# VH-VL binders against q9fz32, part 21

Target 1, 221 residues: q9fz32
Amino acid sequence: MALYCRDTLIIIFQKLTVADLARASCVCKVWNSVATEDDLVVSAFTAPWRIKELVGRPASVSFWRDNGIWKFAISHRICRGDSVTSLAVKYAVQVMDIKRLNNMMSDHGIYSRDRLLIPISNPEILANTTCYVELDKYAKREVAVLYLEGAPKREQPVPGTNQQSNLSADGKRRLIESLRRSMQVDDGTALYYLAIAEGDPRSALSEFSADLRWERQAGLN
Below, E stands for the ipSAE of ESMFold2; O stands for the ipSAE of OpenDDE; V2 stands for 0.75 times the mean of E and O plus 0.25 times the DockQ between their complexes.

## First folded at step 7 (VH-VL)

Design q6i (framework fv_ogalvibart)
Fold by ESMFold2-Fast, scan of step 7:
Structure q6i (fold): chain C 221 residues (1-221), chain A 124 residues (1-124), chain B 107 residues (1-107)
Amino acid sequence: as target 1 above (221 residues)
Amino acid sequence: QVQLVESGGGVVQPGRSLRLSCAASGFTFSDYAMHWVRQAPGKGLEWVAYIWYDGSDTYYADSVTGRFTISRDNSKNTLYLQMNSLRAEDTAVYYCARELGYSSGWYEDYMDVWGQGTLVTVSS
Amino acid sequence: DIQMTQSPSTLSASVGDRVTITCRASQSIRSWLAWFQQKPGKAPKLLIYYASSLESGVPSRFSGSGSGTEFTLTISSLQPDDFATYYCQQYDSYPLTFGQGTKVEIK
């Protein structure tokens, strides 16, 4: 029986890990076509955690390259009396892990937020749930978010759904490299600020500077 | 008013060197990437070279790679094109042009403002 | 390198005519195309960017359309001051490349 039958290839790919699918997509044009199919990528990402449904799609294909637990987080709605310490106890995670995920230097940041991302301690809580791919402004990356009390009533805009950038591919590379040098950050961080600035490098630098100022105030004040 | 003024053109023998200058005024020169574009007499436009706003990245057309060098002095609001090992086929009007950069919330790679050009004639 | 080919190379039209110039790329450039107007003895002037966006100060009779590999510049009602050569230029990738030009003669 021929392995190039589409149905056979789909079954094989459904049993591969995300990393294996990325490798397979580079090997053969037929395999590449099957491996890049939306259902296969989503299935590979969600299957190990037994997630029922993934809503939304990432703006960056790099999101799919690993499906470790760090890609997932609980979105906790902050209530009066909440603290990073009390939430760490509630969710059985370390205070420092909450701060790292949310790019917090101190506990001061919690009082200016509506929601806080909580790391997944027990992967079983993801089983049979719906997760949402969201670009989180505080984590500065895309996260697969679990809402324990149900998703917000408002529709969730995915930044990648609105591609209004007028930059050419070569122009984007130069901008990313220039911003990376100016900000002393990695490509992912430069891309994040460029995306929220709608491709404007001056606005990207302004947003980055504002975030640095906020982080200094949170740490020092 | 945004202006670009080229200078340094003239008649030069094959194998010799010439340096072109482009003086910018009416905008913050150090915020913009710049291009050199040439046009042989009676012919079309040919892109020659590019330089990023801080001089860190440069690109050249294959026809001039290894012979021409684009540079800039942001303190003098001036763009340069150093032309070495000149050939008869380098005879052209040389234009400097500004890459738009930021406008109306978008970054653009197109050339929006051009100088008047300077003629370079390579003749024996 | 991306090759840009314009058609026609020369066009003769009367005042008030609708003029159409085409530009073809050897590979997809998406929408990263600009159109320039050049009058005899003068520098090129930007007319259209991002395939269809009209530059500020350019008369509304000029319009651009297309994406991928096939693009069109249209002048809806030719005026005497439209005597010029028109160039398309891709800026999707380096090296930047221009079409060979289309000369519009008002006769």
Scores: ipSAE 0.000, ipTM 0.431, lowest interface PAE 12.7, mean pLDDT 77

Design q6j (framework fv_ogalvibart)
Fold by ESMFold2-Fast, scan of step 7:
Structure q6j (fold): chain C 221 residues (1-221), chain A 124 residues (1-124), chain B 107 residues (1-107)
Amino acid sequence: as target 1 above (221 residues)
Amino acid sequence: QVQLVESGGGVVQPGRSLRLSCAASGFTFSDYAMHWVRQAPGKGLEWVAYIWYDGSDTYYADSVTGRFTISRDNSKNTLYLQMNSLRAEDTAVYYCAREVSYDSNWYTGYFDYWGQGTLVTVSS
Amino acid sequence: DIQMTQSPSTLSASVGDRVTITCRASQSIRSWLAWFQQKPGKAPKLLIYYASSLESGVPSRFSGSGSGTEFTLTISSLQPDDFATYYCQQYDSYPLTFGQGTKVEIK
């Protein structure tokens, strides 16, 4: 109704899912402007799980497109005597889920790692906690990490070294402007295709070309 | 194996023009943004120019704006730098550099591969 | 333009030493910083990107840290192959700018 008022749009966007926010950002300039605000994306990601605070930011915008439980993991420091099987019992999760999350082909060699990511079996464990957005080198993914024994010590890798919210506004505008120019579309359309392409401008152009081809085949344009 | 090979450097008088080329091989050239970076003898690195993967967007350092033109021919896997109105302070080794691709981090501006460089000397 | 300043300009060290090079930006560049190594007569080589991410194939003795305006490149145990000039580069905004370089020389 009053969608031309920024305050009203902010209230509406606070109630949208992460996927809905990404979709809304492609509708028009005022929606696009509000939907790209870092605080709204973080709020949409954390609110369903009642997370107290999220430290750090992902390197990729694609991280925010999905806020399912699989985006979260417990950080378990590997000790002698640990095995994938024993940890599955301890955390009440399936062996295969641990292997899948950690990009493991076998359950041997865990002692070459300083930690193992454990899937969240009970989402209530996330309530009123602090999670850290980190890139796990072995799992080859960005994950929101819960530390059961508390925050990492100062000498350990600093949480949030993969800070997507710290991405230059100039760099973001440059990429959107270049895509807009290449596709001959508005900023909202360019941002939409960039979002569905997970930040890859080549894939964004490919998706746009496929949609344009489909529109021509369907006789819409 | 990714390779970038610069050519076209040499000695040239002030006020004249020179064209540099960079031949790319071992990767899909048309998927990458490209840059020129120069280094005066005994000095540090200075960024010169940028070109988007399809040639639709370019940026230049203030020191070369209006005098240098970056271009590319994707059918020949070649990057160019047209240098006009050359000055003594343009004397440098010129490197072509490949901008890292956008994958899981969609903001880039640093270089994963560099050519060997080609020396341009502007003297009377 | 964002000015990048490195310290020290020249560093003398012995094999096995822990070497620390700092880089300061005239304004916040958040984490958009890369480190390059350059040997005499050679092209620069990428070591670190996103302030702390180690490039594939680069030895683990190299590490980067920092955010905002102050950044550090550390070589935990200097090897003979590490005597070179090191450059930081910001990619937060155009024009892209480099530090003036830090030369690591044999003591």
Scores: ipSAE 0.000, ipTM 0.421, lowest interface PAE 16.3, mean pLDDT 77

Design q7a (framework fv_ogalvibart; at its last look DockQ between E and O 0.15; V2 from the best seeds 0.00; counts 0 for: pae E 6.5 > 2, grease 19.9 > 18.9, placed apart)
Fold by ESMFold2-Fast, scan of step 7:
Structure q7a (fold): chain C 221 residues (1-221), chain A 124 residues (1-124), chain B 107 residues (1-107)
Amino acid sequence: as target 1 above (221 residues)
Amino acid sequence: QVQLVESGGGVVQPGRSLRLSCAASGFTFSDYGMHWVRQAPGKGLEWVAVIWYDGYDKYYADSVTGRFTISRDNSKNTLYLQMNSLRAEDTAVYYCARELGYSSDWYEGYMDVWGQGTLVTVSS
Amino acid sequence: DIQMTQSPSTLSASVGDRVTITCRASQSIRSWLAWFQQKPGKAPKLLIYKASYLESGVPSRFSGSGSGTEFTLTISSLQPDDFATYYCQQYDSYPLTFGQGTKVEIK
């Protein structure tokens, strides 16, 4: 990870001998302090764009790996008469950037959606605004979203994680460990994909693979 | 087998109109964006226009804007190019091409399948 | 409009040669570049998309590289079937634009 990984630090500390834990806490006091200060991570992410407030937090720590403009989007409520072409003109962006950002297949169109993500053409629009971290199901990724018309009423996260409580704590842990190993990611990232897949590890692997491919196709990494 | 077959080309005088057709087969035409690309004799490729699968979103090259109209009839699996106010410099082989380029679940937007072309000659 | 410049315009090569064709964009197109092959009297054929991804059915001797403004198409060991004109094409933004073409002919 570029910033830090709390799960990795916790696992490291848990595996140390009792005698070594005191030395680790003293030597790595700065690391532990930084790792527990979420506001520092948020500040680093938002400062380049001068964002006033970031509401919500990503489910995956991989969200913080970079803070490029492609992490941000305008959420446009689709109205009668809207088309990708007309919205590209309105927001001064390219049609193909809208298609790629929304992972649009030519057979889906905008009529199947209530909202559309618009790429940020002028980063100044983000200055002194409030952005919301949201998972867009069609785009298959987390985005920091700007609402020009004001945010809609906050919706509760799908209780996939709580519904997974039907699994024993041991069963859930084994699934997370299996996904972590298969995807070669941290626990937080594995938990994120398991949550959006409603506890189905096969769907979680599929979503992760799709996001990884989409990030490469979009030129993000 | 995926196929695109252009038709409607011919010799036409400057200032006249001509309509090109592209018949698609072997795939679900209504799921794909479609392009027109032209090539003047002995010259390179020049993109002309695109129409999205829904028939509403369209883009044109500046050289043809206001003179050419791209359209489609998904019930007939056919793409059209209406060419008005033709000029000598519009002389070219006109190709239709399919836009899909999907790799699993993401959208690319490149042209993967092309027709064999139809020749349009604008001369007096 | 994004202008695409190819070099060389023409090159002479023998079977077995390594051939390299360069394409330059007037502004960054990230990785949104395709390479096409065209034989006389025939339609263009897609070889490579997103700068470096080989289209299904295209021989592995073809490869693409580059990002931003500078791109390269390489044929590692030229075969008789490879004598053709090659075009790069950006699809980062509308209007779509092609390079002027590179003709690979027999030495």
Scores: ipSAE 0.019, ipTM 0.537, lowest interface PAE 8.0, mean pLDDT 78
Fold by OpenDDE, look of step 8:
Structure q7a (fold): chain C 221 residues (1-221), chain A 124 residues (1-124), chain B 107 residues (1-107)
Amino acid sequence: as target 1 above (221 residues)
Amino acid sequence: QVQLVESGGGVVQPGRSLRLSCAASGFTFSDYGMHWVRQAPGKGLEWVAVIWYDGYDKYYADSVTGRFTISRDNSKNTLYLQMNSLRAEDTAVYYCARELGYSSDWYEGYMDVWGQGTLVTVSS
Amino acid sequence: DIQMTQSPSTLSASVGDRVTITCRASQSIRSWLAWFQQKPGKAPKLLIYKASYLESGVPSRFSGSGSGTEFTLTISSLQPDDFATYYCQQYDSYPLTFGQGTKVEIK
């Protein structure tokens, strides 16, 4: 009789892991109704990591079945001077893990992105934090995202940055080649400056020149 | 057909420099990371360096750090290895290899295509 | 650096034999392991990626298994064309590292 009382079940199920809740949900309709309660599932998901709050809900129930450390990531907004290497050092993670998590491919390099997801090496970073459930378009999965600098600014899709100059793949290639020649740098460097310049080659050259001047002044060249 | 062809190998004295090239054909070169791997005569394989598809990120083995520079020219579909301050232990067949980044929609990152190699001999 | 240790260094076998090569990593590399075949005077050829996935065009007699630190390459029935040196490679983290190789020779 006691196992059919909703209140009793809630008390018991509050002590269960996500995996156990999933199993409990298969026992009977009554157990299912309690084991699938949002608050219980969220609590079971967050408790092992001592997460304070989970904002958002996944589209897929499968999200809850895997609560390993790989379910979580740090959102890093890409800044000037960032590289995958520097970020790996900064966050004490492997370069390859960053690359895999974000599915970094030729069409989506670091400089073409607004953020990178950083895998979490130390689970203690999650303690007493707020995580946000997001579907990341590059990772192609739902991730519990930690923002170290505060809540994600609802980036209203700035309508204007879709001026990805409709430069044909050929046009972009020509532009990169032109910049490479002008700067006497490799393709990666040219791409970097072009990205910083938001696709403006003149601005890219200006930024490059400024950096060279700085390096000379700093005695680095 | 996907093909990689190394060139630039030869006999050099210790302390000298040599530049290797790898010409790629049959695929979109700019979409792939590229590696150098070497093999000393009668020995195993040793990873040397990688350059990512964007040409910006580079990584080296400790044995060649500060002496070797990996680079690429995507307009020429060519990978390079500038080798400075060459040592006897650098004697090897040098292979270029393509890193396959794509498997469906996921990054994989394994070497799927290799060139035939070019021999570098460092001897006094 | 992650050290890769292969065993045995040399293996003598006959055509038709089942051959097993082992590769051990000094730390977990999860499933980021590749197997290569190399014949004398030739470039390495990819056989297996991600520990157990067969590369396109590779005969089905080749198989890979394992995860973490222990991996195996198996040739179910050795063919004359399979006498070669085999290398495991981790691509979990930089620097990438190879095993010392296993030479499969005719008995």
Scores: ipSAE 0.612, ipTM 0.843, lowest interface PAE 0.9, mean pLDDT 89
Fold by ESMFold2, look of step 8:
Structure q7a (fold): chain C 221 residues (1-221), chain A 124 residues (1-124), chain B 107 residues (1-107)
Amino acid sequence: as target 1 above (221 residues)
Amino acid sequence: QVQLVESGGGVVQPGRSLRLSCAASGFTFSDYGMHWVRQAPGKGLEWVAVIWYDGYDKYYADSVTGRFTISRDNSKNTLYLQMNSLRAEDTAVYYCARELGYSSDWYEGYMDVWGQGTLVTVSS
Amino acid sequence: DIQMTQSPSTLSASVGDRVTITCRASQSIRSWLAWFQQKPGKAPKLLIYKASYLESGVPSRFSGSGSGTEFTLTISSLQPDDFATYYCQQYDSYPLTFGQGTKVEIK
């Protein structure tokens, strides 16, 4: 009777690892119900890294299968001059790990995104932090991300900014191709400038021209 | 059923070219990195090249750099290896292999599915 | 380039024997190592990934261990189907490299 008492099972299961919790979930329906409880699963997932809080929940149950350090990443805001190589040096990680984690296109394509996932080289940075479960659209995987600068808040539109356009998928492809030809760059670079220009091709060309002038002035051809 | 089928092997003289193809089926080809690996008769396995899932990033073994070109056509689910300036030491069975794609955990980027291979013989 | 060295090159064993194959990397590859089995005239078959994880459908008598530069593949009780050539392969960095192979033969 006690092995089917929910309160007793919670006390027992609170001490289990992710692997042991998974094993317990296979015993019977009552054990499955308790072993898959959100609070217990999150606690088992975060405890080895001493993470303070995990915000958000994954769509995929498989996210919880493994809580190795590779489930976590730093969300790095891409700045001018960043390259996969320079970020690998900055964060003391391997270029290949950055590329694998992010499903990398060419180095020129890095600017097609506003943030890049960086593998965790020192797990101690996770201690006493808040991590966010996010589906990264470029990596196409769910990752628990750490924001070193603090999590961004949802911002309201500022007067004078463009609203997002309702382009079809074909229209978006045509726009990217047009920018690519106009700027004589690869698809990833064209997409990057379109993204920072919030879908406005005129602004994208302006930003590209400014960056090109900066690169020529700095001798970075 | 996941399947990879190589073709295009044969006997050629040194200095000539061949183009190998690998037809993929049973999975979303564009989600996966693809490799070529070769095995000389009676010898071990040698990695040749990789192309990332969207075709932008490629890496080659030193033994083939400048002579071989890996490419893919995701619309045809086909991987290619253009082999130029062939040498006797390029004689091998050539396998195509699938790396686990981004739909799996990223730290498991190993070759899980192999074709049966196509023989390339370079002899005078 | 990361050199992978297997030991032994050839191993004679009987059915039921415990077999251990060693793979050494010239520099740390962390745990990014795979083990393959290959029979004559056939493509390699993945056995172990990430040094110690069994691929689906691989018998539990196979196990892998190690990290850094030293790795082992163990067959706890050799079966007739296990006589083959075994390769280790690092996938930590490009170029990807294989060990030279270990042939497991009937004694």
Scores: ipSAE 0.075, ipTM 0.587, lowest interface PAE 6.5, mean pLDDT 82
ESMFold2 (binder alone), look of step 8: mean pLDDT 91; pTM 0.939

Design q7b (framework fv_ogalvibart)
Fold by ESMFold2-Fast, scan of step 7:
Structure q7b (fold): chain C 221 residues (1-221), chain A 124 residues (1-124), chain B 107 residues (1-107)
Amino acid sequence: as target 1 above (221 residues)
Amino acid sequence: QVQLVESGGGVVQPGRSLRLSCAASGFTFSDYGMHWVRQAPGKGLEWVAVIWYDGYDKYYADSVTGRFTISRDNSKNTLYLQMNSLRAEDTAVYYCARELGYESDWYSGYMDVWGQGTLVTVSS
Amino acid sequence: DIQMTQSPSTLSASVGDRVTITCRASQSIRSWLAWFQQKPGKAPKLLIYKASYLESGVPSRFSGSGSGTEFTLTISSLQPDDFATYYCQQYDSYPLTFGQGTKVEIK
């Protein structure tokens, strides 16, 4: 690591996939500094779909694991007379795919929701558009949302902001030390996962475990 | 570790009722959909019912619709199957199974963790 | 309901053999198929999900392929622990349905 200059690492990282960049960011201070640059991660995520702009950032590093079409959805504001069936016809998608994406088993779920997420049937619709990274409370996942009728009124809040956010400097240091021991990693890696988890150590451990599983599956660990 | 433990099985006469329980541990129970699957002696697997993480949405196999009721108590990390009007053909080992949470591409209808099963015998 | 049919129902094989089991759906299930292994007296164990994704902890000799209506489970070199009954299961739509099972037994 210390034997690499920054410029050489940047060139290498520019050729990695989004998943690989996310993995590399967890390794060491020098690699972490290069791999966690927003510009590199966002560019790798948006380039295949030719997205103009990605607004917002995920709280979960697992969001960057892949850039498949299932990471994207159209936001449809629920109106009187809407049904899962009518929206499936309107957007040329399957009823079951709408239900899967929205974490619903029946049409009753539509009445309690402000919106439904619609799967992207034609990826070309994403070209030259602005997408918004949001946590959808009903789908229970982070998704890159396309708004066909204008930008959202509010960005969906990241959960966990009211937990442990008021920790003292000493309390935060003890949390980082605890996570470092639990995860068997360096301080920079522990801080990174705590940051993406908005200070929630349980969420930080969950995100680390998910990334570790992915690295193991990809043969990087 | 992730574990599911079924209980409540036994021998009952036709027409009677029985309630099965499935105790979950080692994971956040309230984040997962749960299934009941049964297997008659020497036969294959038959899906029985599912209940989603919120306890609101449920689906049943036609063979048990109107007789069986799936429910859950997230505060106790326990899944239930209330079996009414039991028939000889309901004789089977009953397994509870967890489907993956929301991180698994769309929703995960596949069952990744299973309990050991509990035997229900309906005979005169 | 989507009907799942496995072929063969019974398969006799020797240790080291390449074993192939086929599963056919009565209509397209895209890639929403899982494979399970069950040994006598034990609960089913997940091997493969989304037609070709190997579950963590499952040996690499197991592999899955296919999409739409035709799917295959392959064991590249059969081991003694692999003598079991194998089930395919679709999760494209409710009700969930299993194949009738394929029993892999000693030749």
Scores: ipSAE 0.000, ipTM 0.451, lowest interface PAE 14.3, mean pLDDT 78

Design q8a (framework fv_enfortumab)
Fold by ESMFold2-Fast, scan of step 7:
Structure q8a (fold): chain C 221 residues (1-221), chain A 124 residues (1-124), chain B 107 residues (1-107)
Amino acid sequence: as target 1 above (221 residues)
Amino acid sequence: EVQLVESGGGLVQPGGSLRLSCAASGFTFSDYSMNWVRQAPGKGLEWVSYIWYSGSDIYYADSVKGRFTISRDNAKNSLSLQMNSLRDEDTAVYYCARELGYSSDWYEGYMDVWGQGTTVTVSS
Amino acid sequence: DIQMTQSPSSVSASVGDRVTITCRASQGIRSWLAWYQQKPGKAPKFLIYYASSLQSGVPSRFSGSGSGTDFTLTISSLQPEDFATYYCQQADSYPYTFGGGTKVEIK
């Protein structure tokens, strides 16, 4: 009984790492409810890197399952004349690590992107900074983004929905409403899967169903 | 109401200099990348220059590189184009134009709001 | 630089006609194309972005299509207020370049 008291579980979970919390959340539903408390998971995720603030939240609980350096990236705005090789030199990272993070098999098409995600080479740069949880549409992953020049002034990120589709406002609203009804989720979740699918509702439903299958296997849903 | 108003145009001799200004109102100027676009009498549109919302990223048409300098003052909600070594072919109406949204991969290069233009005449 | 070629240079049409304007890029620009309308003595007005996305407030009779190098602006059921010159513009790479323009005159 005491072990299933919410206050007791919170004290226990405050001492666990993000990976340990994710493991605990798979044990039973009571553990899951405590482990997914917003303040607790955010604290566990940010503390090792001494991050000042995490803006936004992920659409998928799987984001919280580890807090390794690979969850973080620098947002580099693509400028004319940039190349994967020149950026690798600039940021002291490997070309292949940039390509993997950005889901690239080739260096072609870099200029079709607003940004490239740059891997963190020195985790100390995260100390006392603000990171933003964003879905990168091209990388097809949620990442905690560091803006070295400061975040865009108008950025108000919704977790998993920061990337926009190429649809008109009318088309986008109709697709979001359709997906929301089909998936029985909120607008933010529907936008997340639509964004990861680059506006294709069939692909959005496919990604959502794959995530549900994984969550059921992991005991989270 | 969102407005862009250009000024500073006039008659100038070849080899002369002129500074154009664009005053922005009705929106948060510092959130938008800006362009200069020109149109010679009876001719089509020609893109001249671009500046990112913070001023850190700048591009020019080849015809003006080394002669024109784009700049912005976000505290004063103003965009400028310093034109040096002017030539007869620089004669045009110069428009100030705002990019649609943040200078993102998605919206980069789309000009949703335009000023009325200011006329520059370079006469030999 | 990417060259944008528009055809025709001018067209005369009656109210209610379907008008088609073509824009061709000298190299692939994916879908990074905009369309603008310019009335005599006025600044250009933004119509379409990303080849086919209609700007808010633009009448539904305007539509864009195409990708890569060949693009089309269509005006179904032409109206008197549609008298104007239309320009395409590529946004794929710097320098941005415009087509030569197509003047639509109402018969």
Scores: ipSAE 0.000, ipTM 0.422, lowest interface PAE 17.1, mean pLDDT 77

Design q8b (framework fv_enfortumab)
Fold by ESMFold2-Fast, scan of step 7:
Structure q8b (fold): chain C 221 residues (1-221), chain A 124 residues (1-124), chain B 107 residues (1-107)
Amino acid sequence: as target 1 above (221 residues)
Amino acid sequence: EVQLVESGGGLVQPGGSLRLSCAASGFTFSDYSMNWVRQAPGKGLEWVSYIWYSGSDIYYADSVKGRFTISRDNAKNSLSLQMNSLRDEDTAVYYCARELGYESDWYSGYMDVWGQGTTVTVSS
Amino acid sequence: DIQMTQSPSSVSASVGDRVTITCRASQGIRSWLAWYQQKPGKAPKFLIYYASSLQSGVPSRFSGSGSGTDFTLTISSLQPEDFATYYCQQADSYPYTFGGGTKVEIK
């Protein structure tokens, strides 16, 4: 019989994993594959939606595990007069779906944000478009983002993950093991927080703790 | 050349014990998680056990849990399977298999390099 | 445990034939499926990962498709070296489980 902590992770991270989509194996592996294998996984991810181009790569490789529509979102630039309700009508989505995607407790805080993620209601909108893989602080996961007005030049994703540049393979595995133990999470979640902390385990723990505190305050945890 | 070589198989009575070994060469053994997979005569593949690259996470098939113990010695590039309380249904060729990977979740759980196998026969 | 069911258990085919093998999971495994080839008396050989991605060095006549619970391995134009038993394996969760195998035999 196998023993693993999937149920515990679901309880702790229900809002972060959107039905398990952001989870990764507890195994750190060595890659001996040619660059063409990256091309194959990108092709498999984009082909069903007829995406023209996918810019950027995820920090957590669990991103590739599923290519469902929930991996995609429209990035809406918030303008004067916008509300969650008016945007729900404009994009033909439910108010609650916008709030869930953006981890919002109420709609009064949108004006403190530059952008809001909108769920895809009609997948045909993705056809022949360029999507950007971005780590979204509010969704607390990587999202393939569609910019209807064109991507902001200063916010373009960086190829690869920062942790790959900053850490030796052995050092990275030890940090992931340490973080996994400290946070009681799987390797994918530990990798996510390590990536957003640019390889610093103290910052990774701080970000994780802040996210848990925010979720408790918002009643999401 | 990347290679895995199993040893330790043989004929044993029901209730007996055997220890299988797998010698790894041609790659950095300590960077890879390892699996044992078996195949009974004329039957299909059955996953037996897994051990993480550091030795900290270990999983077993229900049929062997409590009887088999997987372990590794990264300094010796060696994987082991201690088999106790052997039964007729444990008769099989036992393969050592390396788990394919990088820091890629889509590579998780796939066995890219296999040994030639070692035969275990449990009978009176 | 996730049960993997392969069909057919065997298929007789000639060189040049298109061969299709099906694998079904007892519950959703997303795309966490591998395919292996095993020739008589030999260890299995890794062919496909993540349901549809060919391992480096595997001929393009092999392809995989599917997601969730239903998966297919296709050999578009069977070659003499392709007569073997094929196994699917789920990698969604422990314990890993294999299908029962499909033997591709000479007609």
Scores: ipSAE 0.000, ipTM 0.416, lowest interface PAE 19.0, mean pLDDT 76

